# VH-VL binders against Large ribosomal subunit protein mL67 (mhr1): the designs that were tried, part 13

Target 1, 175 residues: Large ribosomal subunit protein mL67 (mhr1), of Schizosaccharomyces pombe (o60147)
Amino acid sequence: MLEKNKYLYIFRHIQTNQVLLSQGNVLKKTALFQLPYPLQKPVAPNGMRPAKLRKDHWVPLLKVEFPNESMFQSVFMQLLNYRKYRSVQPLTSDLLKLPIPVRRRKIMRQEVPNTIADLADILNKEKFPENSVRLQLSDKSDSEYADWPPSVQIDSEEIKLSRGFREKTTVDEAR
Short names: E, the ipSAE of ESMFold2; O, the ipSAE of OpenDDE; V2, 0.75 times the mean of E and O plus 0.25 times the DockQ between their complexes.

## First folded at step 28 (VH-VL; framework fv_lerdelimumab)

Design C2 (from B1 with light chain D95E; at its last look DockQ between E and O 0.47; V2 from the best seeds 0.56)
Fold by ESMFold2, look of step 28:
Structure C2 (fold): chain C 175 residues (1-175), chain A 121 residues (1-121), chain B 109 residues (1-109)
Amino acid sequence: as target 1 above (175 residues)
Amino acid sequence: EVQLVESGGGVVQPGRSLRLSCAASGFTFSRYGMHWVRQAPGKGLEWVARISYSGSKTYYADSVKGRFTISRDNSKNTLYLQMDSLRAEDTAVYYCAKGGTYYQGYYFDYWGQGTLVTVSS
Amino acid sequence: SSELTQDPAVSVALGQTVRITCQGDSLRYYYASWYQQKPGQAPVLVIYGQNNRPSGIPDRFSGSSSGNTASLTITGAQAEDEADYYCNSWDSSGEWSYVFGGGTKLTVL
């Protein structure tokens, strides 16, 4: 009836900096399928998929609010496609020279900046109305990985939830 | 009209320092990442450094890492390149460039006229 | 870190079509951007993204890509198109870098 706001939720792994995309404020186990499992040739990044979703290992990275389902679906599917296509690209010779554990850490550390850059690139090519898309981050400096189009309004307040996007049932831990 | 104007080039001895400036006008400087790109005489273009729109993220080519520092002052619409421990191989025209992404690509849509840095003993 | 390879020189007869190529692994993911540089001048962006021309660039300039190769095509080449042409790509596979090809000198005969 009424166009309802839609949200994209993005999580970061506290140890590896791997990224997961979600339509909901709580990660489902199936989100882990976004991480690469088979090692794809020629030398595509090997992403280690944890055997189990541990919610205490995934923290909010950012949240994007879209004014309707159509805009959300357009961006969400493109972002998933960007991530899939990136995962099959060959590695540079410099990366291939590194020991496997060092190489994996280096690649995983790029997931946050690359995801934010991919999101901004998609939003730059879309012709959304000015200030129609709200972006909120857990660490506002992460917005600096990209240049944002006029359609994006960056929220001045950081996400204050310490684990997931749900409110805590207990008092906040020391930070 | 977008304009980028570099200054601060000159002749300097190896091991010395030099600071380049780039004055920007005609666009909202604080919304865009900025770059330095250089071109040695008779040679091709070489990317040198990038700084994010507020200055919190910086990136450097391996050839200058640890010796050059990119910075910006958004209140003055000015980009800087501090060049320390200069070498003869740093001799080049240094361009200030505005960048951006669009449709799975990166581009430098505006360039300054360049300023010449000559490192000579 | 990564490398973009261009032929150093290409010639075209006036009014004919020429293709300038650029090859590198980063081009499998990112589309190249292309720059024209005339002697004594700063580079000018002529093509970016899939096939976007900045305002003021003639429609005889177009871009394409296939695999690890990007191409700049000039149809109906004119004397004023004689210049050096550089491709550039964003390599985000590790630490970010912005790599230029070695350049192609286009001569219009």
Scores: ipSAE 0.635, ipTM 0.838, lowest interface PAE 1.9, mean pLDDT 86
Fold by OpenDDE, look of step 28:
Structure C2 (fold): chain C 175 residues (1-175), chain A 121 residues (1-121), chain B 109 residues (1-109)
Amino acid sequence: as target 1 above (175 residues)
Amino acid sequence: EVQLVESGGGVVQPGRSLRLSCAASGFTFSRYGMHWVRQAPGKGLEWVARISYSGSKTYYADSVKGRFTISRDNSKNTLYLQMDSLRAEDTAVYYCAKGGTYYQGYYFDYWGQGTLVTVSS
Amino acid sequence: SSELTQDPAVSVALGQTVRITCQGDSLRYYYASWYQQKPGQAPVLVIYGQNNRPSGIPDRFSGSSSGNTASLTITGAQAEDEADYYCNSWDSSGEWSYVFGGGTKLTVL
């Protein structure tokens, strides 16, 4: 029930560093709607939102295991809201001075650390029980973009990289 | 109670090196990024460097890149700043500060009392 | 790097309201934190985020933001509020750097 859908996966685009959130280890087509910009051609990396999901262009960034689905949903929705809010902010004069491709690249490079920081902030505010949230990263050093509350246990083992999805583990299969 | 205590300041000649320390207590040191912030006499605050909670990531202001090295020993709850190739403009009170993350923001919620570094010939 | 600008000095009569403003491109994306510094003392965090007060900070201190600006407001200034005030933000032009405003000296008359 509530425990079945308690896994958050965050994927990173291998070229653009755009970020997609996923409930579960397999990206769905609907995940593309998370991207703030309308459909553009050509597809990524030149476009902000590709017409189709190319799973082979996405790799896992991190995995979060929550105690239950309710906690997952709360954090998931907050992350989406954080990202949406950020996407509608006016561009700075500094960014506007840059050519569009350069500007886009610069903005996209910040999505990974910003998302990690967002996650940390949300978890800090939620005040979940100590060590109740398990965080596993493809690159453990990515956790260094933020401070983490006592509720978060950072896994010493890094997740295996798999494009578009991560193969189900024993834990994931329990969903 | 959170406490940060800087040490290692003093008078040094240009081109020399100095190492500052900051002893932390009252919180789980190893879970927080730490910072050095300096203030020249009669001037404003200037961010100098940050180190992530594990020490794996470091960041520097342009003014000190290549000369200063921030490090930490979590087993000793101590933050360090190695200052090499010191210049007169590096003269300042150096504060260690505890960092905190907020949505679309950042803060330094605890500061030490600072240690004075004077670079003069 | 991004710059945050503050008025170098402002005055307020005892019991009156004063607003200290910080301006910079970084503030379009990031909230400011504010610090009070009295002579010979270390800075003290007084406001962070939209309007968050750390424990021990009087409720007469408040924060706000608009566009590329952030403001610290003291409603009912007290004599002890005389100090230098600094804003701080993440640097939007740099990679994970931080920037302070130039500081504002507040005099309570």
Scores: ipSAE 0.536, ipTM 0.840, lowest interface PAE 0.9, mean pLDDT 89
ESMFold2 (binder alone), look of step 28: mean pLDDT 90; pTM 0.933

## First folded at step 29 (VH-VL; framework fv_lerdelimumab)

Design D1 (from B1 with light chain S93T; at its last look DockQ between E and O 0.65; V2 from the best seeds 0.00; counts 0 for: pae E 3.0 > 2)
Fold by ESMFold2, look of step 29:
Structure D1 (fold): chain C 175 residues (1-175), chain A 121 residues (1-121), chain B 109 residues (1-109)
Amino acid sequence: as target 1 above (175 residues)
Amino acid sequence: EVQLVESGGGVVQPGRSLRLSCAASGFTFSRYGMHWVRQAPGKGLEWVARISYSGSKTYYADSVKGRFTISRDNSKNTLYLQMDSLRAEDTAVYYCAKGGTYYQGYYFDYWGQGTLVTVSS
Amino acid sequence: SSELTQDPAVSVALGQTVRITCQGDSLRYYYASWYQQKPGQAPVLVIYGQNNRPSGIPDRFSGSSSGNTASLTITGAQAEDEADYYCNSWDSTGDWSYVFGGGTKLTVL
């Protein structure tokens, strides 16, 4: 039996609150493709994808441990689909009346609550065993954006790391 | 069996305050966000407020922001609505409701009987 | 901001089919939920999601959606179906809100 990835890592941008999903504890540059870059629609977010990935601008939001890789893959793909579906929806008339910078920030700041709500929606549907999905957040109050099924165990300890999910070594800390 | 029972309604003068309560039973109250929804006489339903399962996140309709405060006591399985600076337009039956999500949707599956608040001289 | 619009009233002959509609921008992403309310009573959930009926709701009630429009359909309308009907949608495009339509009074003739 091979050990396979069963962890979902979610990052938040320190200024915009945009969200990136990752299979690994370090973001790859290709994660930026999750952010919209449509040029043809005035209703779609324009220019919301940064030109390059600055890893010091992305901090941990949450980490999810699934019972196995198959469940991870299912939830990960559903989350990506929710984000894609949301990104192609027409903006409301009220949003379109706002100056473009204000509109962009309002949309981006909803990414954290909306992503957390989407995760919970998927977990409520998937009928996983009780306490089989472990959720850890950088800010426990973010769990309050959603109602969680009995399958989710919310870790009492917040994520300690200030940059990524990688543990620092004693040598690195001494430097 | 899920039950939601509102209380605390009555007749009050404009500018005064009133506190509504909703007693919950038949489910694990502390796991769910809760809502207040109101209905003015002869009018439609209007969502008023939501509170997250532990109480750390609150949301309000624009019509009540700054005047109403939603709260909960999970040790007593009770939801509250503190209504300050009451206006005639706040006259309504107030319902507490339990919500849920289902594949890109939201619903209120359990409602209380409602309690009437009348704001009049 | 994302208002939901319903016709104020519709009529249906006993045993016939009626459709009640609800329109709004949030319905492009979120499925509506539908509530029946009879005089002096609390609302009752009749349809949620795409076309789910809670236990106890007759199969003559069904829901559908397309674009920014959601519909509640009653086939073979009965006298007891006479009521007010409300749609609701979650608006997550700004601060979260849970918007109701204005309601539709259904009269069964």
Scores: ipSAE 0.440, ipTM 0.769, lowest interface PAE 3.0, mean pLDDT 85
Fold by OpenDDE, look of step 29:
Structure D1 (fold): chain C 175 residues (1-175), chain A 121 residues (1-121), chain B 109 residues (1-109)
Amino acid sequence: as target 1 above (175 residues)
Amino acid sequence: EVQLVESGGGVVQPGRSLRLSCAASGFTFSRYGMHWVRQAPGKGLEWVARISYSGSKTYYADSVKGRFTISRDNSKNTLYLQMDSLRAEDTAVYYCAKGGTYYQGYYFDYWGQGTLVTVSS
Amino acid sequence: SSELTQDPAVSVALGQTVRITCQGDSLRYYYASWYQQKPGQAPVLVIYGQNNRPSGIPDRFSGSSSGNTASLTITGAQAEDEADYYCNSWDSTGDWSYVFGGGTKLTVL
């Protein structure tokens, strides 16, 4: 039986490519607070934090299975910290030249690869046991954004969770 | 011991093609992204191309896009750079380098000794 | 693509401290890596991340960052430290490209 508390899911917004981190495969409303932009209208895809979580707008990007909850928590918190760091950085001169909607889109486009790279970096530093962490991606090629330590076993099969899921799937339970 | 050994450099005329190779040893080649970096005589370092660990993703500097192709054979622990439509400005020592990520940074922790490519009429 | 700017040349007296600085927009988001290159040799990684030294690099080498700048500091410069130094970073404006600074020639007096 799989334990939810040792699984990290990263979701991607289908329009904005923003990412949300989740413990387990159920995305909670509180996950919206991970988004760097204030709660304002209009709703994404204009780069604003939506008032409500629309699960149907999010698809799984990757799934990470850790040996235990403690390891999960450590990595989870570090990922959030990395995201926060990026969100408070001053905008580049090039970005400032762009209209706000374009600027936001450009920043958001980098969230997926940056998050993957962050994950790899964190795992490289954690020095977990060899092949103790299992990584499964919706697109296996996304793993190519980073180098992975020996602790990470990249699954040859892609994750097959559908958008808007609210419960465990057969595929998820089997992995 | 990590070793990177470039080969295939030489003198070619403009418009011609050349293929560089980099033989890697001393590490698990298939787990790391690889890069080509070049240095024109008396000039600074210029990043040329990157290939992901499996070869599924490739990236190029604007200066070589459409002309250069980076590839790899993980079974042979070899990195390649196919250079087509060579120009005089492509004259440089070409280094292969092993990549890595750390704290939202990137580094090249190992470099070959380089191979000289000279493009001249 | 984003640019990284370095002073083309700096000098330091033997045993003294010198700082080589790199500046660019990419450094607001990413840490720089630093490379030493001696004449006729390949570059050697000396600092990566905020302040990490690879094995074999003397502890007189250190790194720092502030705003859109990164710095390599050599505390107690030795004669063998005379070389070209390059900074590198991810290009924040491009599609995951990389950019080197123009290089700094360090002379040890």
Scores: ipSAE 0.636, ipTM 0.857, lowest interface PAE 0.8, mean pLDDT 89
ESMFold2 (binder alone), look of step 29: mean pLDDT 90; pTM 0.935

Design D2 (from B1 with heavy chain Q104K; at its last look DockQ between E and O 0.70; V2 from the best seeds 0.00; counts 0 for: pae O 2.4 > 2)
Fold by ESMFold2, look of step 29:
Structure D2 (fold): chain C 175 residues (1-175), chain A 121 residues (1-121), chain B 109 residues (1-109)
Amino acid sequence: as target 1 above (175 residues)
Amino acid sequence: EVQLVESGGGVVQPGRSLRLSCAASGFTFSRYGMHWVRQAPGKGLEWVARISYSGSKTYYADSVKGRFTISRDNSKNTLYLQMDSLRAEDTAVYYCAKGGTYYKGYYFDYWGQGTLVTVSS
Amino acid sequence: SSELTQDPAVSVALGQTVRITCQGDSLRYYYASWYQQKPGQAPVLVIYGQNNRPSGIPDRFSGSSSGNTASLTITGAQAEDEADYYCNSWDSSGDWSYVFGGGTKLTVL
């Protein structure tokens, strides 16, 4: 890491649509702690949090460049808090009536739209200069889950996949 | 000054179709998601549909899914509601509304005056 | 399609304080917004977020929340406050919806 970080990276699981937040362009194993365990103990071991991080199962969702590191840290911490708050809420009566596998899929399927909406909610209350926050998505239609403040400039180019946020293959470094 | 003006309401037979329009001014229409909200005579407010700012995402109340289609034309600053297979229970004043979020709260800050749709035999 | 429950009617003496409540599962995450509607008129936003008033709304209107319950409080009620009041909440537990309560008719005595 050569420069002070001012980038937020968000990853999506290719099958479940679960979301992980990162301050680096490669996911660390500890990111899995953002995902909750099942609320009820007698469930199969394939609950909501995977046993290990499979880097080939997580692809870029979006990347945000902030004006400075202080603003990045503020937004990153708020977004983590929003996600934690959602994860500890009691399930709704409608969800509790569903079979557990159906309930899990319904909850996880909403993580992408809900995370994008929460990010925009945070950015709407911030007073950044016009076009000072750059947003780039892997699928530009995902920006449509929210209304963005004037401070946000949505990049016309989608993120090009190299599994992570890298444009080309680099040496894999275990740390 | 933000203004929303609905039109296209009227009296229509059950099973027929009607298309509502909402002309928007005083804000950058293409930056915001838009909604339809209805109110049956003597009844409360019921959210009907939402469309994202360019139109790629749409959402409907269960009561209208498969019968109503929300759409927009950003070049004309106009929101639409196509209402097919109309029923007596669709009789209501239909409002277009602009919404937004503030710190885990959703709100509708601007409303039109509404247009009356009456579905009767 | 989460339900928001409001009492259908409440009364307040002129100059006194009244509280209108709204209950539902979505209110544990999302703050309610509140709307005043007078006969023959479009709704008007009076409270959003936890306790924010739009420009032009008197400071006698305030909001609060606790658990799954949101409240609209009017202190020093005026005759012009007689209206129907609706709460609304975003429900993101499944496909998104924007649910209104059934409304509360406020009568100023």
Scores: ipSAE 0.716, ipTM 0.863, lowest interface PAE 1.4, mean pLDDT 87
Fold by OpenDDE, look of step 29:
Structure D2 (fold): chain C 175 residues (1-175), chain A 121 residues (1-121), chain B 109 residues (1-109)
Amino acid sequence: as target 1 above (175 residues)
Amino acid sequence: EVQLVESGGGVVQPGRSLRLSCAASGFTFSRYGMHWVRQAPGKGLEWVARISYSGSKTYYADSVKGRFTISRDNSKNTLYLQMDSLRAEDTAVYYCAKGGTYYKGYYFDYWGQGTLVTVSS
Amino acid sequence: SSELTQDPAVSVALGQTVRITCQGDSLRYYYASWYQQKPGQAPVLVIYGQNNRPSGIPDRFSGSSSGNTASLTITGAQAEDEADYYCNSWDSSGDWSYVFGGGTKLTVL
């Protein structure tokens, strides 16, 4: 039985590539508060925070197993801080030249690689014991966005979680 | 001790090809992204290309896209740069550099001494 | 691509403090790294992650950031600090590319 408290799961939105962090393999409604945009309609495809969590719209990006909950919490909080930092930064001149929908899409497209890079940076700083952190990705090539410290062991197998859930659903089978 | 040693530089005519090599030692080569950075005579540094630690991802500056190919052989601890369709503006000292990340920043912590590539008629 | 701008040249008297500044949109999101290059030599990393010094780099070197700027400060400049200094960052406009500043020639008087 997996200990939920030492596992970081990162999900990405299938359309917008937005990223949500989760403690454990099930997305919670509170995860939506991680999104930088205000709660508005229409839904996430236009770069807005949806009113409701559609778990079927989120697929696993990666899983990180930490030695204990304390290490998890430290990394988790730092990841949130990194995200918050980016969200409050002024837009670049290049982005300001783009229509709002295009701008939003471009920003959101960077969330996956940025999050991966953030994770790597955090782990590089933390200097955890060698091979004490296990990283598993849905796409192994995503690990290539950053250099990983010796504390990280990259799993050769890809993650097998379903959309927003720990087990495959009918929605996943329909793909 | 970390060492990066570039080789393969020389004088070539425009339109020709050249292949650079960088021999790495003193660190676990297969765990780090590697880069090529060049410097034209009397000019500043210009990033050229990056290859991920496993070699599965490559990135290029716009100035060399479609002409240059970065690759690596982790079994030989060697980085390569295949330069095709060379132009006069490609004349530069080419440095091999080891990459690293830290708190939303990237850095090159080790550099080779460089190899000179001269493209002239 | 994003650009990083540096003053082409600055001077400092021996023992005095000098600040070299780098400016660009990328610096709003990423920390700069700084490199020292002496004539005929390869660049050497002197500051990374805003204010981290690699082993062997004197403590008179420090880094800072504000808004869209990053700065390298040498407190108590020495004769051997005369060199070209380059800033570097991730390119925020590109797909994980990197950009160097134009370089600053530091003269120690």
Scores: ipSAE 0.287, ipTM 0.780, lowest interface PAE 2.4, mean pLDDT 88
ESMFold2 (binder alone), look of step 29: mean pLDDT 91; pTM 0.938

## First folded at step 30 (VH-VL; from B1 with heavy chain R31S R50S Y53S Y103S, light chain Y29S W96S; framework fv_lerdelimumab)

Design CTRL (at its last look DockQ between E and O 0.05; V2 from the best seeds 0.00; counts 0 for: pae E 15.8 > 2, placed apart)
Fold by OpenDDE, look of step 30:
Structure CTRL (fold): chain C 175 residues (1-175), chain A 121 residues (1-121), chain B 109 residues (1-109)
Amino acid sequence: as target 1 above (175 residues)
Amino acid sequence: EVQLVESGGGVVQPGRSLRLSCAASGFTFSSYGMHWVRQAPGKGLEWVASISSSGSKTYYADSVKGRFTISRDNSKNTLYLQMDSLRAEDTAVYYCAKGGTYSQGYYFDYWGQGTLVTVSS
Amino acid sequence: SSELTQDPAVSVALGQTVRITCQGDSLRSYYASWYQQKPGQAPVLVIYGQNNRPSGIPDRFSGSSSGNTASLTITGAQAEDEADYYCNSWDSSGDSSYVFGGGTKLTVL
């Protein structure tokens, strides 16, 4: 169990492309606090925080293995800060020209590449030992959203995680 | 330490071809996008071409599109620029540059010393 | 392609503050990166994003953005800061294309 504390899992919402960070391969209800609170009663497809976690609506995006929990915690917190920072930044003129629903959709569509880029930026700054961080993506092509430092080893194999929780087992594959 | 060393520059006549190389070291070459940027004598910087880390995507300035080809060999840590149908206005120092990404943008964090290409009759 | 415009030349007294500004439509959508170039040398990245400094760049260099503009500020200019400065951003007219400003020659008096 202690070894699991060094694993970062990132999940993507299947409809909105919103991103949740998770310590471990099981999404917790508290992960929803990463999403903005709705001003009005929106449904999850509107890109706001849902009232309940539907694990089946989230698919794995990537898995990161760190050398230890301390490094994990550092990167995890930085990722949250990056996201928070973006959320409070003024919108670009380009976005302001768009209707609000279109704007929201566009912003949400950028969460995946932005999160990947954030991760890469953080790791580039951290200067971890060479090949000490293992990155595994559900789609290897997503690695192209960012430039990765020598500390990161990109796994040739794609992740095999079930929606919202635990790695796929032979039983899961049979379903 | 990151090093980028350009080579292949020289004097050529208009209409001829030239191939530039950039030898990279000090970083995981295959993990980063690479770029060519040129600078005509006494002029400013001009972006020429970019290639993704895997080499699957390439991008070109309108001024060189259809004439220049950017490529890379990750096994050799080398970036290339094939320049065909050269023109006088292509005369410049050509820099190899390493790319970097952040949440909302891109930058060139390391540059080579450049190689001079002179196109003259 | 979109253009970025810079003043061709600016001056600053030693120890004073100077701001170099870049303007263009691309900057409405993207942050700029800034490059310092001294005579006979390759460009060096000094600022990227809102206000990110690469390792080795003095803290007197800072970046900001507003509307369709980006600015590089040197607070307490030093003699060694005399150089050409170029802004760069993604080109809003193309996918994954880039555009440089015309450059600003900074003279330290």
Scores: ipSAE 0.083, ipTM 0.723, lowest interface PAE 2.2, mean pLDDT 87
Fold by ESMFold2, look of step 30:
Structure CTRL (fold): chain C 175 residues (1-175), chain A 121 residues (1-121), chain B 109 residues (1-109)
Amino acid sequence: as target 1 above (175 residues)
Amino acid sequence: EVQLVESGGGVVQPGRSLRLSCAASGFTFSSYGMHWVRQAPGKGLEWVASISSSGSKTYYADSVKGRFTISRDNSKNTLYLQMDSLRAEDTAVYYCAKGGTYSQGYYFDYWGQGTLVTVSS
Amino acid sequence: SSELTQDPAVSVALGQTVRITCQGDSLRSYYASWYQQKPGQAPVLVIYGQNNRPSGIPDRFSGSSSGNTASLTITGAQAEDEADYYCNSWDSSGDSSYVFGGGTKLTVL
């Protein structure tokens, strides 16, 4: 019946600034498979892929509203492909000169600006009507990582941080 | 509260030019795309042109490409349509329309009352 | 193609249900929006997206889509619903454009 999904939610890790993509405001544990292990050994547990999803460590980065399901699916798949492509590229010589812990932190810190730039690049290639795609950010200054096409309306209202303002079911919050 | 008021229509001979204006109020003009839609007497609606909120992108129907120019002045909350090389088939009521904010599709949420352009020899 | 097809006219008895259809390739990718136009008046948006009604539009108006077809349904048609109805969508083929259907004249009874 109602089968369309038109929202893209992007989450940021509060400590590492890693990024996860989601169709819903609640992450599923399988979202962690978006975080590949590094090409380097050994894999740092907190730096690349956590052993479990801790939902209190992931906060909203941005939300995108699309006009229909097919547009959402196209953009979502392209974002995943951009991330996979980046994950298999050789590291730059400047990064390889750094000690492994420092290098990993710098790579993870780039995920927010890289993901925002990827999203803008995809949307600039699309031929959506003016203001047909609504972008809402938790921090509006993050929009400065990219140039946005006319199809994107950036909401003047920031997403409130989920701490203290998140609506929760009474069953989930019974303590 | 949202108001769109078209002006500049009139009777003109083929091959001449005319400039339409649309004065906007009751919303943040610079945040929305704007559109021109026309309707010939006894006929249906025909989209003419669209312009992005910043003015950086413009779109035209094939029937008017190269003859019409859409523009906007965000400091004056005004949309324009410069119509050159007018033809008899351009005779219509011209509506100014505002684009919407919530994307569940591509739509025109507010319309002006229109201004009549008559091209007659 | 960049064309939306509507039947030119449909009729409904007062209080009955009517469906107005709009067909075109762009509707596989983009929602239709629907406009009501009464004689001598500017068009008014009645449905956008999947099934959104602007403020002031009665709940007897609803929209749906499947494949390349969008529909506007009026349940319990009233005399004041007699009007022309247009569908519109974005079409990203070619040079990108909005496209209107040819319109459907609804006659009540």
Scores: ipSAE 0.000, ipTM 0.494, lowest interface PAE 15.8, mean pLDDT 81
ESMFold2 (binder alone), look of step 30: mean pLDDT 93; pTM 0.957

